# Ledger of designs, part 27: VH-VL binders against GTP-dependent dephospho-CoA kinase

Target 1, 172 residues: GTP-dependent dephospho-CoA kinase, of Pyrobaculum arsenaticum (a4wlj5)
Amino acid sequence: MTCYKLSRRRDLFAFPYPLTVWRDPPRSVEVVRDFVESYDIRHIYTVGDVVTRNFLEYGLAPTSVAVDEKTRRGIKVEGLGLYKRVIRVNNPPGYITEEAWAAVEEAVEGGVLIKVDGEEDMLSLAFIKLAPPRSVVAYGHYLGALVAIPVDWYRDSILRLFNYLEQCQQKA
Key: E = the ipSAE of ESMFold2; O = the ipSAE of OpenDDE; V2 = 0.75 times the mean of E and O plus 0.25 times the DockQ between their complexes.

## First folded at step 20 (VH-VL; framework fv_pritumumab)

Design I1 (from J1 with light chain Y91W; at its last look DockQ between E and O 0.77; V2 from the best seeds 0.77)
Fold by OpenDDE, look of step 20:
Structure I1 (fold): chain C 172 residues (1-172), chain A 120 residues (1-120), chain B 107 residues (1-107)
Amino acid sequence: as target 1 above (172 residues)
Amino acid sequence: EVQLLESGGDLVQPGGSLRLSCAASGFTFSSYAMSWVRQAPGKGLEWVSAISGSGGRTYYADSVKGRFTISRDNSQNTLYLQMNSLRVEDTAVYICAKDWFYFYGYFDYWGQGTLVTVSS
Amino acid sequence: DIQMTQSPSSLSASVGDRVTITCRASQGIRSWLAWFQQKPGKAPKSLIYAASKLEDKVPTQFSGSGSGTDFTLTISSLQPEDFATYYCQQWEDYPYTFGGGTKVEIK
């Protein structure tokens, strides 16, 4: 797929879509667990090292995950050995590179750890776009909340955000 | 090392009941979905039932709905299958299988199975 | 329900032979297809997951391919220990369903 850059209305990407959980783990993970079971969700994808760590630690292992290689917070994510396929991608902040798209395309099938050189935030949009039915994409909000997006309910709305993305050449 | 050990298989009459157990070790039990798969003598594999990590969601094959109940005790790392109103066609080796994730559908580990025989 | 049609039901082959087993799903299942090996009196063994990904410690003579509705398990060079029954399984939706199995026998 084509490289994309978020250039307009970045604030819309930061919108806390439902579910938004303002509690810390383990409660945040429990809320998501209850949700996915209640609505018979079949796939969970996490974007971000903290969210991924929390999900693994508290027994809600995501089907696939995207994490950055930068331990900005000095947090080590345990349990990543669960994922048998590891894909490394370059993805600068505010971008979805072609290699990132390809990684997410594979990851939605399950069992994939995407290690992102750069920032992984935009990969949440990629997951939302490509996720199969009955999927949840979870990521951390900058305000500290856990956001879990049921794609069947919000995919179309979220995909409108792509109208604010510009096609770009892959940035090395 | 992941280990799954089934028990409880026995000879029962039609209409009888039986409870199977699967003792799990070597992994965080509550983090993964579990399934029962059965195999009639000389036949292929048939999925029977599945349960999510917490036990909050269960699934059943049509052939066993209303008769079988899957459950788990995460404190004991044990999976159960309560079988009621057993039929001759329920005769099979019952195998517990570990899911790769909390719910997914790929079984990365299997037990050896326990034989259930339903006969008059 | 998603039906899995596996073929052939049995085949005879010799050591060193190339063996191909196919599974067809009644509807699209993406890559959510696994292959299992089972020997008499033993538990099934996972070989391939996600249609084409080799499970850990599985010999490289095994490979899987396909997506959507048509899938193939290939044994490039049959080894003595590969004589067994093989099953495909989909997890696109409940109920999970298996193929009918393929018994690979010695010629």
Scores: ipSAE 0.843, ipTM 0.917, lowest interface PAE 0.6, mean pLDDT 92
Fold by ESMFold2, look of step 20:
Structure I1 (fold): chain C 172 residues (1-172), chain A 120 residues (1-120), chain B 107 residues (1-107)
Amino acid sequence: as target 1 above (172 residues)
Amino acid sequence: EVQLLESGGDLVQPGGSLRLSCAASGFTFSSYAMSWVRQAPGKGLEWVSAISGSGGRTYYADSVKGRFTISRDNSQNTLYLQMNSLRVEDTAVYICAKDWFYFYGYFDYWGQGTLVTVSS
Amino acid sequence: DIQMTQSPSSLSASVGDRVTITCRASQGIRSWLAWFQQKPGKAPKSLIYAASKLEDKVPTQFSGSGSGTDFTLTISSLQPEDFATYYCQQWEDYPYTFGGGTKVEIK
């Protein structure tokens, strides 16, 4: 996959796409759990330390996860030993690098912890692109909501955001 | 250390009932789907039933649907299989299996099993 | 239901032999296939997940390959402890189904 970087229309990337849950954990996780049970979702991917911690703590163990392991604000993500493969990638803010694409391509098969040096936020788009049917990709909205994207319903719409990215140099 | 300990296997007559238990420890029980898998003597493995972490969704093999009921008590970390209208072909070792994730389908831990014998 | 056809049902081999075991799914299952080893009187032990990924502490003589419908477990050099029955399992959809098993016996 080609390296991409955020170019314009940041407002579209910040839009609270469905499903957006404006509830505190554990209730936010419970809403997603009810959804995954109701619609036969088989694969759950989380992007971000807080989302990953909440899913692991409140009873919805994700298939694969991406985190940057921030320790500020006292955030601790326990249970990452669940993942048998650990892939470390460099991913600058606003980018989806070639190594990030490769990591997500493996992670959608399950059992992968991606440790991101940089920012993991844009990896949610890579997960949405590459996830198999019956998947949900969850990440945090900057205003505090939980966003959970069921790819069967929203992949094509979300992928139009790639029109607002620009290609970057191929990874050396 | 993840442990799964089955119990409740017994000798029963055809048409009888039996309830199996699986005591779980070493993990957050409610975060994972659980399954029962069985193995008849000298035969291969057969998946029997699964239940979601919350207990809100259940699945059954056609061979047991309507006769077996899977359930769980997350406050006591215990998985159950209620087996009704038992038949001779239900004779097997019944094994508790843990899903690696909430709804993945790969079993990362297995119990030792409990033997159910159905005969007159 | 997704049927898993596993072959052979049994084989005899000597220590040091290369053995291959195949599973074919009745429809595409992507990479959602595992291989398990079972010794008499014991629970199944996981070897391979996602078609090709080794479980923790599984010896490197084991490898898995395949995608879609055709899958292979390979034991590159059979060891004395590898005489056992091997099963494949798909988890693309419920009901999860197993292959019929392959018993690997000493010659």
Scores: ipSAE 0.702, ipTM 0.856, lowest interface PAE 1.4, mean pLDDT 89
ESMFold2 (binder alone), look of step 20: mean pLDDT 92; pTM 0.922

Design I2 (from J1 with heavy chain A50S; at its last look DockQ between E and O 0.69; V2 from the best seeds 0.79)
Fold by ESMFold2, look of step 20:
Structure I2 (fold): chain C 172 residues (1-172), chain A 120 residues (1-120), chain B 107 residues (1-107)
Amino acid sequence: as target 1 above (172 residues)
Amino acid sequence: EVQLLESGGDLVQPGGSLRLSCAASGFTFSSYAMSWVRQAPGKGLEWVSSISGSGGRTYYADSVKGRFTISRDNSQNTLYLQMNSLRVEDTAVYICAKDWFYFYGYFDYWGQGTLVTVSS
Amino acid sequence: DIQMTQSPSSLSASVGDRVTITCRASQGIRSWLAWFQQKPGKAPKSLIYAASKLEDKVPTQFSGSGSGTDFTLTISSLQPEDFATYYCQQYEDYPYTFGGGTKVEIK
């Protein structure tokens, strides 16, 4: 896998793609739980500290997770000891670096905590590309919604966003 | 520390009923799928049934469908297996197993099991 | 349903021997395969997940390999505590299925 960086059409990356839940936790997590039970989902991946904390706190233990662990007022992600393989990557804002790709390749097999130095939000696209069938990739929308992408239904549509990325050299 | 403790195994006649329990501790019970796996004396392992963390979705092996019912009480951290219309071939140690995640299918913890004997 | 064929059903080996156990799935299961160890009178112990990843506190003489349909558990140098029965399990889909087991006996 090659390095990518965000180039243009940032508005398309902010679109609230299906499935988007405009509810506060714990209700947002409950909606996703009902969905995964009803639609034969087998793997759950979360990207972002808030999403990961909410899923772990409200009883929907993800298969693998990615966080940056930046200090935030009143936010700490508990329960990360569940993941016994920890991979640290450098991933500058707006990038998917080669080492981030490699980490996600391992993470989709389960049991991985990716700790990102930089920004983790672009790893959602890597998870959506690499996740096995019957997976959901969940991340936060900047307007406060929870986005949960069932990859079997929406992977190809979401991956058209790669048309708005460009290949890059990995930043150290 | 994760602990799974099965109980309720007994000697029962064919056609009888039995209810197994698995008391869970050391983890947030409702966050994980739970399963029953059985092992007949001198034989290998056989998956019996699974239930989602909320209890909203259940799965059964064909050999037990319509006769066994898996359930859970998340307020009491207990997994159950109701076994009806028992047959001699149901004789086994029944073992409670924890999924590593909400849904994954790899069991990271196992109980010791409880023996069910179906015999006249 | 996905059938798991495990081979051999038993073997005898000496301390220090290299032991190889195989599992074959009736259809592709990617890497969704686990290995368990069971000693007489005890519960199964989780050994390997995702075909090749060692569970915590599992000694490094154990290794797993394979993907798709063909999988191998290797004990690089058999120790006295490795006397046990070993099972593979696929977790690609329900019903989850186990191999028939391999009893490893110390000579």
Scores: ipSAE 0.770, ipTM 0.895, lowest interface PAE 1.0, mean pLDDT 90
Fold by OpenDDE, look of step 20:
Structure I2 (fold): chain C 172 residues (1-172), chain A 120 residues (1-120), chain B 107 residues (1-107)
Amino acid sequence: as target 1 above (172 residues)
Amino acid sequence: EVQLLESGGDLVQPGGSLRLSCAASGFTFSSYAMSWVRQAPGKGLEWVSSISGSGGRTYYADSVKGRFTISRDNSQNTLYLQMNSLRVEDTAVYICAKDWFYFYGYFDYWGQGTLVTVSS
Amino acid sequence: DIQMTQSPSSLSASVGDRVTITCRASQGIRSWLAWFQQKPGKAPKSLIYAASKLEDKVPTQFSGSGSGTDFTLTISSLQPEDFATYYCQQYEDYPYTFGGGTKVEIK
């Protein structure tokens, strides 16, 4: 068997992995709760209707949330009355519009419900970029897993991803 | 409607112990952090302690560390503050406060408080 | 610890007056600042969160501004029911800390 030696980029192995939970609620929410308590997280942001619903239902209310106005899955998110500020934004799939950026800037301060006309997926990157220290951004993976990203560990890496994104004019 | 009702305040001697309770209603109790804030007679507000929704995380002011213990019974919707080795300077109205979220730090609701008097 | 310096400790004003209360943090707290109102013998009432966001059912004469270290609570036109003590509080980090309070008295 071939011998391997890590001679470069040792930082890759020191890099913490995001919390990925492959269980259904309530266990998935419990795992995140334990995580945020263990690491003394102070802010939780959710992106996605399912994730938001689960967090609210199982007692881990996010500080702010971004949800899709499209009822593609027929899922009704209960408990959204918790948020005192509602911001509606247009955000086409694959974009982060200026409206979305502005909404996230306000949302990181807490108590904001962002209702997205379009798709909210990329708002996770916006939250990660703008979130204060000791924050977690949670979203659903397309394979069904819950992903919770501690921003203090991943922000720099995520910011590098923006180098691969194209700046654009807001798409109507 | 959110309601917070404190109880347990009493007159005790220095070195004594007392347990305060806060009965909560009108919301899902376990979903929100809870806190104790106290106010000495004629003085301002002072944060005492906080506890996460599940009770898995607790925080204390330096002035009460090692003497006070915050806890909660989510099945009873009740917040507690066990106060040991009480001092005269602990004399205050102790107020129960609800956090807006799981651990956000903004108190959206307050109780009326219960008076604790420590005197020889 | 983050110290909150509130000013003034007291002030006298008349109905209709513009009242300004300031709160300074010893270090940057972003917008993690709340304002509370307390009347004698009553529970504190939440007024402002996130430095500038008005709590539900709070009259519009109240407003908050500021970020970082300097914050202001403004009562644009003082009403009879606004005579009370006001407190700022930071929730950037534990321990949570309050300002010393500002008593707004009738002139």
Scores: ipSAE 0.873, ipTM 0.932, lowest interface PAE 0.6, mean pLDDT 93
ESMFold2 (binder alone), look of step 20: mean pLDDT 92; pTM 0.923

Design I3 (from J1 with light chain A50Y; at its last look DockQ between E and O 0.76; V2 from the best seeds 0.80)
Fold by ESMFold2, look of step 20:
Structure I3 (fold): chain C 172 residues (1-172), chain A 120 residues (1-120), chain B 107 residues (1-107)
Amino acid sequence: as target 1 above (172 residues)
Amino acid sequence: EVQLLESGGDLVQPGGSLRLSCAASGFTFSSYAMSWVRQAPGKGLEWVSAISGSGGRTYYADSVKGRFTISRDNSQNTLYLQMNSLRVEDTAVYICAKDWFYFYGYFDYWGQGTLVTVSS
Amino acid sequence: DIQMTQSPSSLSASVGDRVTITCRASQGIRSWLAWFQQKPGKAPKSLIYYASKLEDKVPTQFSGSGSGTDFTLTISSLQPEDFATYYCQQYEDYPYTFGGGTKVEIK
């Protein structure tokens, strides 16, 4: 897939889609667990070190994950050995690079840890685009909530946000 | 290291009941779905039942619905299968299997199994 | 329910042979298919997930392919330890189902 970069209407990307959970873990993870059990969700993808740590710690093992490993003694994510495929990608802030797309294409199959050099937050859009039916993509809202997107219900709405992204060129 | 140790298999008459246990260790038990899979002597594998990590959702093969109940005790790291109204065709080795993730459906670890024989 | 038809039910082969085992699903399962190996008196061992991804420490003579309804396990050069029974298993939806198995025997 094509490189994309964040261009305009950043406010639309901050919309707190359902589910947005304004609770501390483990309660936030428990709400998502109850949702995935109630609605027959079969695939769980997490984007971000905090979300990934909380899901692994509080008993909702994700199918694949993306983290940036910014570990200046703030966040340590244990349990990443669960993932048998590790893919490292470069992804500057505000971009979805070609190699990030390729990594997410593999990650939706399951068992993948994507290690992002740069920023991983835009990969949530790639996961939402590429995830199979009956998937949830979870990430952190910048105001501190947990967002969990059931893709069957909101993929179309969220994919319209790509109209506000710009295709990019990357020099070697 | 992940271990799954089944117990409770026995010889029983048709119409009888048994409860199987699977003791789990080496992983965070409540983070993964668990399944029972059975294999009749000289036959292939048959999936029997699954339970979510929390225990909040259960699933059954048609051949056992209404007769078998899967459950788990996350405080004891133990998976159970209560088998009622046993039939001769339930004769099998019953094997405990761990889902790779919460719901994925690929089993990354298997127990050795426990033999259930249903015979007059 | 999704039925899995596996063929052949048995085959005889020599060390060094290429072995091909097929599995057909009664409806589309995308690539949610696994392959397992089982030796007599032993628990199944996982070989392949997502139709084509090798499990850790599985020898590279094993490969899987296919999507949708038609799937293949290939052993490119049969080794003495590869004489066993092989099962496919779909995990698209409950109830999960297995193929009938393929017993690979020495000629």
Scores: ipSAE 0.754, ipTM 0.887, lowest interface PAE 1.0, mean pLDDT 89
Fold by OpenDDE, look of step 20:
Structure I3 (fold): chain C 172 residues (1-172), chain A 120 residues (1-120), chain B 107 residues (1-107)
Amino acid sequence: as target 1 above (172 residues)
Amino acid sequence: EVQLLESGGDLVQPGGSLRLSCAASGFTFSSYAMSWVRQAPGKGLEWVSAISGSGGRTYYADSVKGRFTISRDNSQNTLYLQMNSLRVEDTAVYICAKDWFYFYGYFDYWGQGTLVTVSS
Amino acid sequence: DIQMTQSPSSLSASVGDRVTITCRASQGIRSWLAWFQQKPGKAPKSLIYYASKLEDKVPTQFSGSGSGTDFTLTISSLQPEDFATYYCQQYEDYPYTFGGGTKVEIK
């Protein structure tokens, strides 16, 4: 076996990893809950119908949520009456439209349900960019895992990702 | 409809103990943080303690640290406040309050309160 | 701890009057401020969250403004049912702290 010596970038080992949970609910939500409590998180944002449903069902009510209500699984998200403000936005797949940005800006304040016509996936990046300190953004990974991003640890990294995204005009 | 009903208030001597209860209904109790807020006679509101939905995390005002213990029984939808080593200055109406979310910090619902009197 | 200084402690007004109550935080709390109304012998009622957002079923004569350290509750036209004590509360950080309260009395 090859001997390895860490001579540079020791900070990489101190960098926290995102919470990725490969368990099904309720355990996945419990893990995030424990994380939220352990790190004194104050704001929870969910992106996606399934994730939002699971959080509401298993006792971790998100501060604000983004859903598309197009679940192929025909699953209705219950408990959305918790949110006092409902914002409908058009957001095509792979985009963050201006109206989506505006919705997320309001949503980070709390109590907002964003109903997305299109796909909501990219709104996770918007939440991470705009969320206040002590926030977690949770979304479903395409492989089935629950991902919870502590914003304070990952915001800068995510912001750098935006440098690789193309600015575009909103699709009519 | 959300309802919060406090009970357990009584007259006790300094140094005594008392346990307050708050019965909650109309919402998924374990999903929300709960707090105790107190109000001395003729005075303003003072935050006392908070507990997470699961009960795994608690917070206390400095004035009650080491003397008061907040807890909850989610199976009974009940919030508790164990008060030990009571002082005259602890005399107040104790109100339970529901957090809007898990730890947002805004109270969207309040109980009527229960009176605790500490007197010699 | 974050101290909340509320002013005035009391004021007298008539029905139809414009009423303004202020709260100042000892440090920046962004917009994590709430306003509550309390009538004698009753539970507090939530009015405003996030400095300016009205709670459900709160009359439109109530409004909140401000960010950072200075906040204002305004009653544009005082109604008979608005005579009460009002409190601000910060929830930027523990411990949560309230203003001293403002009693709005009938002139």
Scores: ipSAE 0.881, ipTM 0.937, lowest interface PAE 0.5, mean pLDDT 93
ESMFold2 (binder alone), look of step 20: mean pLDDT 92; pTM 0.912

Design I4 (from J1 with heavy chain S54T; at its last look DockQ between E and O 0.69; V2 from the best seeds 0.77)
Fold by OpenDDE, look of step 20:
Structure I4 (fold): chain C 172 residues (1-172), chain A 120 residues (1-120), chain B 107 residues (1-107)
Amino acid sequence: as target 1 above (172 residues)
Amino acid sequence: EVQLLESGGDLVQPGGSLRLSCAASGFTFSSYAMSWVRQAPGKGLEWVSAISGTGGRTYYADSVKGRFTISRDNSQNTLYLQMNSLRVEDTAVYICAKDWFYFYGYFDYWGQGTLVTVSS
Amino acid sequence: DIQMTQSPSSLSASVGDRVTITCRASQGIRSWLAWFQQKPGKAPKSLIYAASKLEDKVPTQFSGSGSGTDFTLTISSLQPEDFATYYCQQYEDYPYTFGGGTKVEIK
């Protein structure tokens, strides 16, 4: 068997992995709760209707949330009345519009429901970029897993991803 | 409607013990952090202790560390504060406060408080 | 610990007056600041969260501003029911800390 030696990029092995939970609720939410408590996380942000619903339903209410106004899945998110500020934004798939950025800037301070006309997926990157220390951003993976990103561990890595994104004018 | 009702306040001697209770209603109790805040007679507000929704995380002011214990019974929707080795300076109205979220730190609802008097 | 310095400790004003209360944090707390109102013998009432966001059912004469270390509560036109003690509170980090309070009295 071939011998392997890590001679470069040792930082890749020191890098913590995001919390990825492949269980259904309520267990997925419980795992995140345990993580949040263990690491003394102070802020939780969810991106996506399903994730938001699950967090609210199973007792881990996010500080702020971004949800899709499209009822593609026929999913009704209950408990959104918790949020005192509602911001509606247009955000086409694959974009982070200026409106979306402004909404996230306000949302990181807490108590905000962002209703997204379009797709909210990329708002996760916006939250990670703008979130205060000791924050977790949670979203659903397309394969069904719950992903929770502690921003203090991943912010720099995520910010590097922006180097691959193109600046654009807001798409109407 | 959210309601917070404190009880257990009494007159005790220095070195004594007392347990306060806060009965909560009108919301899913286990979903929110809870705090105790106290106010000495004629003085300002002082944060005392906080506990996460499930009770897995607790926080204390330095003035009460090692003497006070915050806990909760989610099955009974009740918050507790066990106070040991009480001091005269612990004399205050103790107020139960609900956090807006699990850890946010903004109190959206307050109880009326219960008076604890420590005197020889 | 984060110290909150509130000023003034007391002030006298008349109905209709503009009242300004300031709160300074010993370190940056972003917008993690709340304002509360308390009347004698009553529970505190939440007024402002996130430095500038008005709580539900709070009259519009109340407003909050500031970020970082310097914050202000403003009552644009003092009403008879606004005579009370006001407190700022930071919730950036434990331990949570309050300002010393400002008693707004009738002139």
Scores: ipSAE 0.873, ipTM 0.931, lowest interface PAE 0.6, mean pLDDT 92
Fold by ESMFold2, look of step 20:
Structure I4 (fold): chain C 172 residues (1-172), chain A 120 residues (1-120), chain B 107 residues (1-107)
Amino acid sequence: as target 1 above (172 residues)
Amino acid sequence: EVQLLESGGDLVQPGGSLRLSCAASGFTFSSYAMSWVRQAPGKGLEWVSAISGTGGRTYYADSVKGRFTISRDNSQNTLYLQMNSLRVEDTAVYICAKDWFYFYGYFDYWGQGTLVTVSS
Amino acid sequence: DIQMTQSPSSLSASVGDRVTITCRASQGIRSWLAWFQQKPGKAPKSLIYAASKLEDKVPTQFSGSGSGTDFTLTISSLQPEDFATYYCQQYEDYPYTFGGGTKVEIK
């Protein structure tokens, strides 16, 4: 259980890591699916309502997902009944709270829908840190691309971003 | 309601061939890997084969590799198992199983199976 | 290939008894272990995924534990509908493999 908050060098968190797909759905999802099949990826985690909607709709059922259900008016994510365990979490913008971290620890084993009160964006880093081998973590880039991170190749590099996070106060 | 309905089981001589089908309904078929699992009479379960959602990747138990071919038709929501060079040891109920997610490996739904008997 | 060794192969028990079934994997499989129940002439029914997580509508007398190589299914108070054969299955990697089964019979 670890709490972190974004404190400096926010620009580095916008880096378009491989795979960054600059295509509209469904093609963006199809590119990730081709990658998943080609490299024997076994676990797929999505962070964000749009990414989750697209993956569920276009045939790449994620192992666990995180959404805030408050993104862009009118976005409806169908198929969330696939997830048998629902965890609600408070997570302010720019944070990975202790409860969000704990939820991701459970979610990487599969079957979890994390519903975030706040913003879910930073949970991508928690998924990347905690995901098992042969996992992909997918999220949306703010310029509109789909980012899909194969953790076996990029986990160590991306975890260096924690150098730019500040640990929250963790006393009751 | 998820349903998996197997068909095509029959009595076949050793060396013969048979094609099994599994009709799927109640879910988006192409979003999930599918597997065949078999159970010889009075014996335990044995995983036989799996296929990815697109059909682009297939996997086989060593005991059937080179003799069995898994395939799917996503437009017809149907999974297939082509079984060639059948042996007495292939006698089993063949069961269609749905992966919970694209490639997770836990089967959240099972069919009732279709019996294949290989005897001389 | 990852071998799953399930024990015991059978047991006899009375309604209300506590039943314990074990599976051991030949190499580490993290928590990628499922438990299934099968009654004669029926398809397997999923009970537990991720070693310890109960499936929907599975009664609370069932529980699972373990990680790595050693796993346990426990039925805390055996009910009449629980007489069946139980299988573990690893799903860490292909080929997926099952334990040999444990038949739970009425004493």
Scores: ipSAE 0.719, ipTM 0.869, lowest interface PAE 1.2, mean pLDDT 88
ESMFold2 (binder alone), look of step 20: mean pLDDT 92; pTM 0.914

